# Miniprotein binders against q9h3h3, part 147

Target 1, 235 residues: q9h3h3
Amino acid sequence: EDGFTAEHLAAEAMAADMDPWLVFDARTTPATELDAWLAKYPPSQVTRYGDPGSPNSEPVGWIAVYGQGYSPNSGDVQGLQAAWEALQTSGRPITPGTLRQLAITHHVLSGKWLMHLAPGFKLDHAWAGIARAVVEGQLQVAKVSPRAKEGGRQVICVYTDDFTDRLGVLEADSAIRAAGIKCLLTYKPDVYTYLGIYRANRWHLCPTLYESRFQLGGSARGSRVLDRANNVELT

## First folded at step 9 (miniprotein)

Design SB25
Fold by ESMFold2-Fast, scan of step 9:
Structure SB25 (fold): chain B 235 residues (1-235), chain A 81 residues (1-81)
Amino acid sequence: as target 1 above (235 residues)
Amino acid sequence: GSMKEVRIEIEVGTDEEEIERLLKEAIEFLKEGAKVTIEIHGDNPLELIKLAYRIARRLREAGFRVIVEIEGDTVIIRVEP
């Protein structure tokens, strides 16, 4: 999503998914322990490959918080990938609608709101707000990348279980804003991630479905949400 | 120095039997107290990462500390006994 090669971004994401995660799991851990856990593992200080001077000596792929109701369901990713290869070979048009249909057919429905922040106080504060919202039940699950060896921005991902449920996607946006988040948010369905749809993709598709901008000066909702594919304001 | 270091190079596309042979060799060096570095090269980043983490899992399951670092078209796996 940054214009670097799509294959390199996918490889980095795969590596992070396969490395160990630091998890606060609200299904098995009391909510009262969250603040101490957040203080122990601020994402600006947790290093991707471990460092004796950081909170972790071992590699960390993601720092995650699971809500009490979190139930992972990735759908049929293998079937999705096979269907995608067949679609590309067929010569038929590749559009947001076609990808949506592939995702529905293979039950690959999850998606995420993304925010990119530089390492530092703002990142750690934003993550703490999101983590509390997850543990309190306003959001289902979230993760944040650790600090990369080469530096650069870190990403907070806030998941919803069904990207085709527009109301659910918008409710997650509202919960993120209620948690005090004011930066730009973009929403990406996991089907795009699995199929390698990033910025500057060969199909010229917008790599995200929605964009959320904080409303300065206040509003009942706290944000303006744009449907990127149809160029329509939703709020 | 008293600590030995062994370097092994693997290319994406290497035969599975050859990879297993190299891993058994690496494990023997690790049992002798050596540090092992495995460098994997390939021009397909996804296949490169898949191979690297398959190797890392094999070594972690054998009881060793493993760090996997991505460096462009190369993945460096650092293993300590």
Scores: ipSAE 0.027, ipTM 0.522, lowest interface PAE 6.0, mean pLDDT 84

Design SB26
Fold by ESMFold2-Fast, scan of step 9:
Structure SB26 (fold): chain B 235 residues (1-235), chain A 81 residues (1-81)
Amino acid sequence: as target 1 above (235 residues)
Amino acid sequence: GSMKEVRIEIEVGTDEEEIERLLKEAIEFLKEGAKVTIEIHGDNPLELIKLAYRIARRLREAGFRVIVEITGDTVIIRVEP
């Protein structure tokens, strides 16, 4: 993210979404096939554009696992973008609250817990744990980026259906922790992704709503969750 | 005779009719068995990628293998017959 503008990050995200995905779909594939699929496509080895020696000969935008109950609902993204242009022109302050209102009005409610890991064993192990939790029904859907040509960290995204549902967001955090994940997590609503809210955005907004840190010997939840916008601890 | 490799350069903001002409030329080279690389330049990353994937979609619909790579202010589209 460092050294890239919000517009560059948005362009990369758009390209990844438009390229083919490698998907394990638990709605149509038996759970018993998951371990073989994970062994075939470890994210540290799957390359963004298909290289000799990688598992893929073609470009891969994302590696994803869909849970049995997964039903995509993106809301009215077109209406959201039109309203965003109007908001920017209006002179009205651009705050987390006004973006939240925009998202609710246009039903763009999904969001995701993000974890950034270097390519290697720890990434592949974390992804396997998340994928198993999705197939077993503790999480709904997740994806991980392939290895970039330039190198750098890869991202695992674990989705929830409604970022305004704090309990649902916290339940997903608990399930991630129960899967053995101990790294820093941040939560980003998809509305921020669609509107290009990344690090170094021109409105100086924090690009994530929540932050989760592993807490050894703490609460039964296993983590401490901070609401970044209100600067209050939720757990 | 048939060419082995062809490179086409496009700038963001190029006229729609010129883009269509260049795409028809690229398709003819691909039908002759040549590899085609289309290099697109622009300073607006979002406009750059939108144009790149419009071009990629047209070529994929014509039956060719297409890889789109972003590198800063440039997008490279590699096409194989």
Scores: ipSAE 0.035, ipTM 0.529, lowest interface PAE 6.2, mean pLDDT 84

Design SB27
Fold by ESMFold2-Fast, scan of step 9:
Structure SB27 (fold): chain B 235 residues (1-235), chain A 81 residues (1-81)
Amino acid sequence: as target 1 above (235 residues)
Amino acid sequence: GSMKEVRIEIEVGTDEEEIERLLKEAIEFLKEGAKVTIEIHGDNPLELIKLAYRIARRLREAGFRVIVTIRGDTVIIRVEP
């Protein structure tokens, strides 16, 4: 079974990005309509390929909420891919620093906080909290995966513009915690997604840059954030 | 009944001109009320998905209902008028 290969995971991610999305766009839709939209499309019930028993009859790659100020900028992904092929054929070591430099050169700077939850009311509740934070302006944009036919956990992705901007990454973490989220969060730069850096990758790279753990009775932040590459506490 | 099913097979690496020819043919069958299944094969998962979704996007833009299913080294695209 090839479901665990990095290449297959990258292919599945590409397929989801290319399939239709269910979007609540706060740039063009009144915030008062959000609760009805969330009730219509709970992520635990929206199916990946459509089903008569689900809210969708057509495939859905992602369920997304765009904030009022959302302005997509994916950078030069084609140039990144060409440079990645050149790097691999060069025989030079592939490290977090090398990938960071490739991302900066090609302006592929966005990244995301990830949370993985089982299908059910806790997922739907967490997504509703994140969606409200996006519409209210505390977060920029977020998406959640639909339910796969085979089951398994779903993922909520909360995006930031620049993974090299530690303050921006930490501000997003704070906003997620303020929305009531208490589960483990990990942060992944989109460059890793575009280049297929997942678990069990060929270069033995950690697939995430930051980790956030909820902390009861802790500092004013409500969480501890770790830089996984350097094993340094940021908070 | 008037229902007809047409099956088309494509390999990753097929020329873009041939792919466009097959898509135009598929669209004509769909306009005539046929169901079309396109089965795409390839060993490289990323190239396979890129081709499959380029085809799916073209058919969706033409107004058809498209379901894409991934099965290992094969992608099955089911299209209804």
Scores: ipSAE 0.014, ipTM 0.469, lowest interface PAE 6.6, mean pLDDT 84

Design SB28
Fold by ESMFold2-Fast, scan of step 9:
Structure SB28 (fold): chain B 235 residues (1-235), chain A 81 residues (1-81)
Amino acid sequence: as target 1 above (235 residues)
Amino acid sequence: GSMKEVRIEIEVGTDEEEIERLLKEAIEFLKEGAKVTIEIHGDNPLELIKLAYRIARRLREAGFRVIVYIRGDTVIIRVEP
């Protein structure tokens, strides 16, 4: 909302990452248990800080599902952050190309498709579809935010391992659409998140690289994906 | 008897030596079975969260259950044995 700084958004993201997560891990849990887990922890009812009337009594930072083939690789986030501090001190121009170079150098390559939905049935239904796609192997990993204390939209994040791999980004979009998702999707590299670069940043950088819109009478993919930085439609 | 509860306040910008002293004090209270609440205040939200979770990590590594709450410009850390 208006009045939130990039520092506030970064602080909230860091706190959510560091608080406990509710995880369905398909690497260690049978797929047959997913439906019961989804029924126990619908994201519209799980609260950020716990409430007596919610499924959780304690804080939850994220609700996540890990696929059977999920292999986490965060890269060198500490090296990235140190290099970012040095870059700011150096007086070199800070551009999308410079951020991309830092991300590649430090192997911080993951990114995510984001969808923002109001709390309710449609959010829970969308999350269930994404979770099933992850457990069945069409997507690698996903998470959804719990319900905030003051309400507002919740976010579903669907991760890819390399934001520079356009084909991988497009394959994830196709799998999201195949799961029944029809809302607007935006794609953000994790490098922007780790560096605390959000929409209202000092360098006027757009952290969103791709945008996906569903086509009602569309192609085999059911979506149109735009590279926002270069204004190019991707195949 | 009733469980003892202890409250500790920390400001962002507090010296590392003082933070370490306060953490050692908190750990001693926790070893006695007390509940500890640490309230951290600061005007920079990112520095506030960084400090809060550095403290939380130290306490979790010591074997305690740690819950972190963001309450406006304040972070509240609740610690239980």
Scores: ipSAE 0.096, ipTM 0.560, lowest interface PAE 5.6, mean pLDDT 85

Design SB29
Fold by ESMFold2-Fast, scan of step 9:
Structure SB29 (fold): chain B 235 residues (1-235), chain A 81 residues (1-81)
Amino acid sequence: as target 1 above (235 residues)
Amino acid sequence: GSMKEVRIEIEVGTDEEEIERLLKEAIEFLKEGAKVTIEIHGDNPLELIKLAYRIARRLREAGFRVVVEIRGDTVIIRVEP
C-alpha cells in the first residue's frame, strides 16, 4: 500500500537516530579489535528491536564505525528547520539551489553516500570493507541499518563533511570502490534528510545529488559519477 | 497494590501538565516493579514520534529499559524496571 509518506520515512529515521547505537569508535578502541566486533555484530543479523537469538536483546537504531579523526558537526539544525518552515509559508519556489543556500546559511553541510543491499553475505561483506576503510583512515565515518522486523533492504551510509566540496565527495566514492564495493551508490546531503526530501516528495525534487556506478575494468577510480541535477558526468 | 502490567494511552495534542502527571504515575509503578506500556495515538507521524521519544528519553534517564515501536498512527512504548 501507498501508506508510507515522506513524513513517515522521516519519523522512522528520527526514531533510529534516537534509539541506542552499536559503535566501534577508533578514537578510543584499538584497530585490532575491529574484526571481532564485526563478527559479533553482522548487520544482517542485528535486529532493529532486539530478538532472542540475535546478537542484540535490546533495540539498535544504527551500527556505526567512527574513524580516528572523526569530529561530529551537525550545524544549526534547529535554525534550518525554522527557516524551512518560513520558506514553505512564503510561497517562494523550493529548488535545489534554495535548499543549498539554506544548508550553507545554517552550516548543515554533511552528506552521505548511500548503498542499499538485501540482508545476507553481500551486505555483511560490504559493511566489513567499509568499516575497515574507516578504521584505516580512508573514510571518516559510516553506519548501517539493522535488520527490520518486516525485512527489506538495509542501507549503508558513508559520510563526508561537506556536500558542497565536490572533490571530497568524489574522494569518498573512490575510497568506497577501493574497499571492493560494486553496487550502485547515491549521494544525499543531510539537509535533504532533515527536511524530509525523499522519493515522491511534494516538491518533485530529485532526492540525491550524485550517482556512482561501478565501471568494469575501465576507470582507475573504479566508477562513473553523474551529477544528477545538471546531468553532467564527473568521471 | 499496583498491577503487574499497566497500560497508559496518550493522544498527540495532550497538554504538558497531563503528560507530566501520567509519566509520574508510570514511574511510580515502575519503581514498584510493574511493567508499563504507553500507547501514543496521532495522525501526524513526525509529531507522534517526537512526543514518543521525548517520553522515552525521560524514562531512559530515570534508569528504565525502554523500547519504542512505530505502528503507523500509533507508537507503543514498552518500559521495564
Scores: ipSAE 0.174, ipTM 0.622, lowest interface PAE 4.4, mean pLDDT 85

Design SB3
Fold by ESMFold2-Fast, scan of step 9:
Structure SB3 (fold): chain B 235 residues (1-235), chain A 81 residues (1-81)
Amino acid sequence: as target 1 above (235 residues)
Amino acid sequence: GSMKEVRIEIEVGTDEEEIERLLKEAIEFLKEGAKVTIEIHGDNPLELIWLAYRIARRLREAGFRVIVEIRGDTVIIRVEP
């Protein structure tokens, strides 16, 4: 992570998306096959570029589960890219508001809850819980990164279709918590990923919109959610 | 026959509507059991990679097996039903 630029992180994310994925697709595969698939491809053991002794002999960019009703919509990513280039050369201020406007204009609305976990039992257990929630219809789609060459934390991404729909974002958080997840969650719109908005970006923007912390009792929804940009508690 | 393998070439800078038409055509061939190879050409590496990413993502999300090879000014996307 030290020494990485926002551009380098964006390039790595795009490379992973272009490499082959291991997918459990509930639209075409019976739910009864999920447990065997999870046992065959635990994310702590699947390696990014293939390794003798891992479940995969070739590179894997992501391990994913598609829900039965999943219908992908990426929006106009090319138009977004062109508009972003024009915005940067215009000298206009780059703010969360201008990025939100670009995303809406180009229909790039999807976003995701992120959780970062070290390779091991807790990661595999969390992923299994998320995967079951997707197959059962409580979540729409999710993916998890394979194990990196040098080790380090892996990420589980749980997607929603519209980052501007606050209620939908909060509903997904509730479903993640109901699946037994207790770690810190942060929410990032895909437009930030496409444009390379990560920690230490040159525009000094917060790389995530929301933060969710598990609370033991007391909360009606089981978590406390913050709007990070405005520092406002939503729950 | 020709329906078993189809080749599509796309240049970076192609109109979004034209790319969508080509992708819909590719998906129809894949539904008929054909293999599709999409070759993307462009001089700007980042723009080339972003277009390849979008095309690969669309086809993978549609349920097809996608393999991507990046070579300088060209990206080759091999798709199987």
Scores: ipSAE 0.012, ipTM 0.231, lowest interface PAE 8.8, mean pLDDT 82

Design SB30
Fold by ESMFold2-Fast, scan of step 9:
Structure SB30 (fold): chain B 235 residues (1-235), chain A 81 residues (1-81)
Amino acid sequence: as target 1 above (235 residues)
Amino acid sequence: GSMKEVRIEIEVGTDEEEIERLLKEAIEFLKEGAKVTIEIHGDNPLELIKLAYRIARRLREAGFRVYVEIRGDTVIIRVEP
C-alpha cells in the first residue's frame, strides 16, 4: 500500500550514506570545540534535505562524531555482496550462521547499537551525551540521522569494530548507559545492512543480535543484555 | 534572468560509454553557465540510487553544486554551475 519494501529501505540508507555528512572529527579537532559544534547542529533541527529555517540549507545524510582512535574498516563489501548473490542463486539455506560466516570471510565485522527517539530535547540531549563519550574515548564512533520531512523518529547509531566480540559489544552498552541513556537499545551487524536484511526480509531473519534494557535497583551493570540470536542472557 | 536550462534523461541499464558521453555533455553546458537537470528512471530502487549517486558524485567532484531528489522510480539531479 505504501509501496515500501526492503529494497526501498536499502535505497534510502544508501542515499543517506552518499549525501554530505556533518562530522566532528576528534582526530583533527580539539575536544574543546565539541560543545559549540553540538549547539550548532542539534539533530532535532538539522533537516534531511535542507531548509532555510534549519541549520542546513543543503542535504545532510548523517551527523557523526569520530573518536581519536577511529580507523574506518568496512571490509570487502563488494565481495560480500557477490557471495550473497551466489548463495541466493545456489538455493542453499540462508540462516544467521551463514550470514555470520559470510561476514567473517569478507571482514565485514562492524556493528552498531541503535536507539530510536522522537525529535526534540531528549534526542538532542542523548546525542550530546553519546558524542561526548566518543570524544572522551569511551566509544569509537557514532552518528545520528537528521530530521525527516515527515517528522518520524530519528536514530542514533553507536558503532563497535566487531559484532562477534561480545566483550566489545558489552563495553559499548556500558558506556552508552554511563552517558545517561535509559531507552531500549538493539544491536545490528553491518553485514545485515549491506545485504538489505531489515525487519521485512523474505528469509524471516531477525536482524537484531543483541538487545539492552535499562535496569534500576539490584543490578550491578545498570542494564540487562540479551543475545537474541542464541536466546542467551549476557547480563 | 532567463538562464538556459538543459534536461537530460537517463534510464537504469544505459551502458557506461553513453552515460560518460551524457555527463561530458552536461559538464560542457554547466561550463557555459546553464543549469542542468538529469532525470534518472528505473524500476529497481537499489540500481536507481546507485546510478544516481554515482552521477551526482562525478558532478560534485567536477566542482558543481548538486541537489538530489528521490521520487519513487525517478531520481532528479539538479546541477548549478
Scores: ipSAE 0.014, ipTM 0.461, lowest interface PAE 6.8, mean pLDDT 84

Design SB31
Fold by ESMFold2-Fast, scan of step 9:
Structure SB31 (fold): chain B 235 residues (1-235), chain A 81 residues (1-81)
Amino acid sequence: as target 1 above (235 residues)
Amino acid sequence: GSMKEVRIEIEVGTDEEEIERLLKEAIEFLKEGAKVTIEIHGDNPLELIKLAYRIARRLREAGFRVWVEIRGDTVIIRVEP
């Protein structure tokens, strides 16, 4: 049962990655064009498979913004998948440490802060803030899901190059907060996404490594970051 | 006359030679100006998506316009010249 659910979510993620994306690429497009692009493609209105009255008539997997210095490095995803199938067949315990080593061996190091919001003004406003931070150089790259056929919350993903670099992960959290974001954030390494580690997975793993909660302490803004696996507060 | 629109149905687990035959047939219809819809069914979501995007990639590489849509245990691939 849990295995079927995890496979279904992994299949949907794979399809979204392979479908066409709507991209604002700051490496080739002037920053002055961003506001018009955001107005044309608000994520609350862009539909996953295209619909009448939507900004898109064709399927859209993701809406993305690439920063001026963005240089993608996906690692060896095919090698990771092959090693994962071998690991499952071996009967060896599947733990966060085992997955971390698999990711390092195959150089699949990227990860992302996740933000889940209902379709509407707050989602569009949050995405605009993140997109501006990417184009201005405070974040490297981000994407947001289009509106699902049957509704539900949409997700904003803000990427970092290396999930094993805790300082880099925390710096991204700070930049997200500086962009005005106040909702709950969770951090997930892309290796978990590629291997289908979602809520209620067969391996009983926590699907995220970190959790960030906005805190207004006294007169200062900040966040509290928790290491979810060890239940240890980092900030 | 010739068919204006063509529909092809494929099940996950279909022999690779049969898939290749169906794709070559689809490409010939597309060259004749027909629209092709390929409907893929399967209970394994990962195998379903892998097959669907392998087919989509082949058709895009052949120069056709391709749209892929997931509908539960079915993937619909629409193709135009």
Scores: ipSAE 0.041, ipTM 0.517, lowest interface PAE 5.6, mean pLDDT 84

Design SB32
Fold by ESMFold2-Fast, scan of step 9:
Structure SB32 (fold): chain B 235 residues (1-235), chain A 81 residues (1-81)
Amino acid sequence: as target 1 above (235 residues)
Amino acid sequence: GSMKEVRIEIEVGTDEEEIERLLKEAIEFLKEGAKVTIEIHGDNPLELIKLAYRIARRLREAGFKVIVEIRGDTVIIRVEP
């Protein structure tokens, strides 16, 4: 109940993207350096603005790990935003299908599995597991937010290239589970982030496409994945 | 002490020429060893952040340490030489 709107959440996300990032890039850095880097920059201790006593003296928007095969492709975000403004002024219904078509047209296809964890050992341990999976080639790229507020949750984002590729999304979920992650995961396409589709969006859209819950035994993937929009179990 | 502190205020919607003039003034103060605080006000959070980070990027590219802090309808940019 901080009074923040979807516009405030979008503004904060944009600010984080524009501030400097701490990056371990496996395309140029030996994998043997990862453990030291993780020890130097635990996300529970890295502060958003470089507070005294933190590992960073300057602002950090994100802490990221790039896989050896990572090839960034953001698509035409400017064209997407222009088309979105035109759509809003047209009076046409704003639906998941409409947003999906906008994303396809402008090649803004990436998406991410999200996990929200309180600052502390569990966050740092989860991030280390994800980072190792990225460097070992099981995942493509991931990032984690720095500590912004005491007691506030931080987010780990694990990216896939194409949110319309359901099999690829499910393979990423399986790899996250294989890395030892047992918390709730939700999947959000980047098009929703760029267009400001968050929890309190004015179009009343579900802000995520999939939900993954760990289950002991059961599925071969170690989790139950639900299509949130259609309420259909995929695993 | 010899440390100078300068505060600059900007509103969202300010002309680009005025913003460039204010940035040149800020850079001159920073070159003289002063600390500069730029306070930006605006009612639209997205427009506020777009302006704030455009200013921050300009100052970071000039070689200065820049901290951007969001406070509702205000963004505070603290700059050190």
Scores: ipSAE 0.104, ipTM 0.570, lowest interface PAE 5.0, mean pLDDT 84

Design SB33
Fold by ESMFold2-Fast, scan of step 9:
Structure SB33 (fold): chain B 235 residues (1-235), chain A 81 residues (1-81)
Amino acid sequence: as target 1 above (235 residues)
Amino acid sequence: GSMKEVRIEIEVGTDEEEIERLLKEAIEFLKEGAKVTIEIHGDNPLELIKLAYRIARRLREAGFYVIVEIRGDTVIIRVEP
């Protein structure tokens, strides 16, 4: 997210989505095969464009785990993009509310909790925990980026089907925490990804809606969740 | 004999008719057993990636093995029959 223009970050995300994915699909694969699959494809070792020293010889855009109940729902992305072009030429303000309206109108509702970790044991361990939670039915779907040639942090994305459903977003956070994850999480709606809303975007929008911080010793839940736009605690 | 390799260069902004013509030509070479490399150039990262992956999708749908590699303002698509 840092050190590039928003357009470069959007282009890289688009390329990753279009390249082949390594998928463990719990809808068609027995849960007993997950541990072997995780050992074969640790995200700290899978390279973005392939390498003789890595588990993959071909490009990999994402490493993903689909839950048993996962049902893809992309909405009307073409209509969203057309409306976005119209909005940009209209002179109307581009705000979180306007983007939310576009997303709802075109049924582009999915979003994701993000965690950024350096390549290594902690990343691989966190991904294994998330993958097991997905296969066990506590989360719907997740993916993790492969290792970039430059090095740098990798991202784990844990999806929910509707970013406007605060309860669903909070329940996913709880499941992530129950899986043993203690790092900072931020939540980003997919509409922001499709429209190129990253750090340094030209509209000066915050690229994430929510933030989750682990809270040790709490009896309610394992974290506090903040609405970043309104600076209001949700839990 | 030596294996045949073909290079095709495309600039972002090329019209759809010319892109389709080049893709049909590439497919004919691939059907003849040649390797094809398509090199796409563009200054706008989003338009560059959109074009590159649209081309890659078309070739994958035609049944070919396609590798896409991003290098700055250039995308290299390597295709094998």
Scores: ipSAE 0.027, ipTM 0.489, lowest interface PAE 5.8, mean pLDDT 84

Design SB34
Fold by ESMFold2-Fast, scan of step 9:
Structure SB34 (fold): chain B 235 residues (1-235), chain A 81 residues (1-81)
Amino acid sequence: as target 1 above (235 residues)
Amino acid sequence: GSMKEVRIEIEVGTDEEEIERLLKEAIEFLKEGAKVTIEIHGDNPLELIKLAYRIMRRLREAGFRVIVEIRGDTVIIRVEP
């Protein structure tokens, strides 16, 4: 069978969050150590469940870089999940507005720009650029998935504090582009991830709020950011 | 000498009282220096992972090192003292 269900994607994401992470924490580690850390743990070589031939012998859920100003706040994920179950059993319509309200009520506000890249030099180079931007203070926090057993693409996630803060989302896009990233980016609020809502969900919800496409133009590189729900370009 | 290892099986749908009993038992084994493996089974992947997350969080709050793997309809939680 060649397909993945939304349940499988949610299960894999939650398991990765639960497993140990390899972290470069700029709050406690000098920036001068970043290049050595990136060389030691290139994401194309770090394996999800460990392998003697890889940099890790033990499972790794995520490889992450925390910026100097990063303050972890996941909100009330358990309260969010309980409220979601209650909403489903109520028979009331499930809309983007109701999920937005659940997210606000439970302070589950973070979101992320996603880029998917095949294992190899280009992935490692893109991750190094993002990691440097985080350590230099242009982005707050980022993570990249380790290499899966079956192969396939890996994902880099660049987080913002509040998916309802459009300007903050756009500022993160600009910083990603300034780091040299040229691939397609999509922005997803974490509320959709915690509730297991992916593309092809039964409620016909679009978990992607924004798309960013790289565009060369004039004297400067730019990106076009599209609001997916309203089909309106923001930049 | 032999290393002491304990295996605990849990099904999705097990009542909260039984889960707490099994977790207390696991913690006592861990305090004695044993390695504990908790294997959780369930046909619904999301409910399976929700239960695994609650168990993992409880064990990490108690101060133990926890490693989690998913394998189809099963989650394996390995715990070190």
Scores: ipSAE 0.007, ipTM 0.346, lowest interface PAE 9.8, mean pLDDT 83

Design SB35
Fold by ESMFold2-Fast, scan of step 9:
Structure SB35 (fold): chain B 235 residues (1-235), chain A 81 residues (1-81)
Amino acid sequence: as target 1 above (235 residues)
Amino acid sequence: GSMKEVRIEIEVGTDEEEIERLLKEAIEFLKEGAKVTIEIHGDNPLELIKLAYRISRRLREAGFRVIVEIRGDTVIIRVEP
């Protein structure tokens, strides 16, 4: 990985967040409308910048489903950024532990399970399963990227409220597996995103905290979850 | 009445005073009911998107509808009153 790739990832993330989202909001929309919404906006067909041939004529940054009980809380991101600048200036060690402490202090606790899939039926089927789990209350919120380019993978993000709550992170993994998902999952705290820490960063930090692999018969949960930083199996 | 569209081009590295002048001009056109497209060019992706974010935020805070597109070394900001 290189610095150029990290800069481009940061730029793409900011742009997608700034652009309009297609949202199914279970807090205001009846669950009975979900199947029609999923049929109207399959992620393999929704284009990033709009195309007369796609379901959208306008740019779409993300396609998202909000659960009935979803309450967004990004914490004190500005305080986090200020503390990060102070930490860099102080010369103190920059480690996963120090970033965890900054995140806790400023209540920037959300994180997400990520899966990358090629455009097509498998992506659309996986997203439909995740969306139903969100609307039914097994997951709190999820989003999927629109189609930007032929051959490029799309990402499904499934959020949890608190990356330091290991049980909560594992329960989200279990719900994803129960929805029929069998691909590799990686978990990333949003604190790394807000600090601009991606692959190939100056501090050699791994922004991936957990990894989940589907396993038949090896785990009661249907998966094996690894703590990447400590190289410890959790299931 | 005629439909009006205005295009503004900005390079990453443009002086802050010039950016403020261009934004005030864009807001004047938007208040008159024109559509404004701002094209930002730059080779550094992070600096490009930082500038685009600042411009988009200013325009959204002023009450306008803002859509952002990234095309390689260019960010296109489409603004409607």
Scores: ipSAE 0.000, ipTM 0.316, lowest interface PAE 10.9, mean pLDDT 82

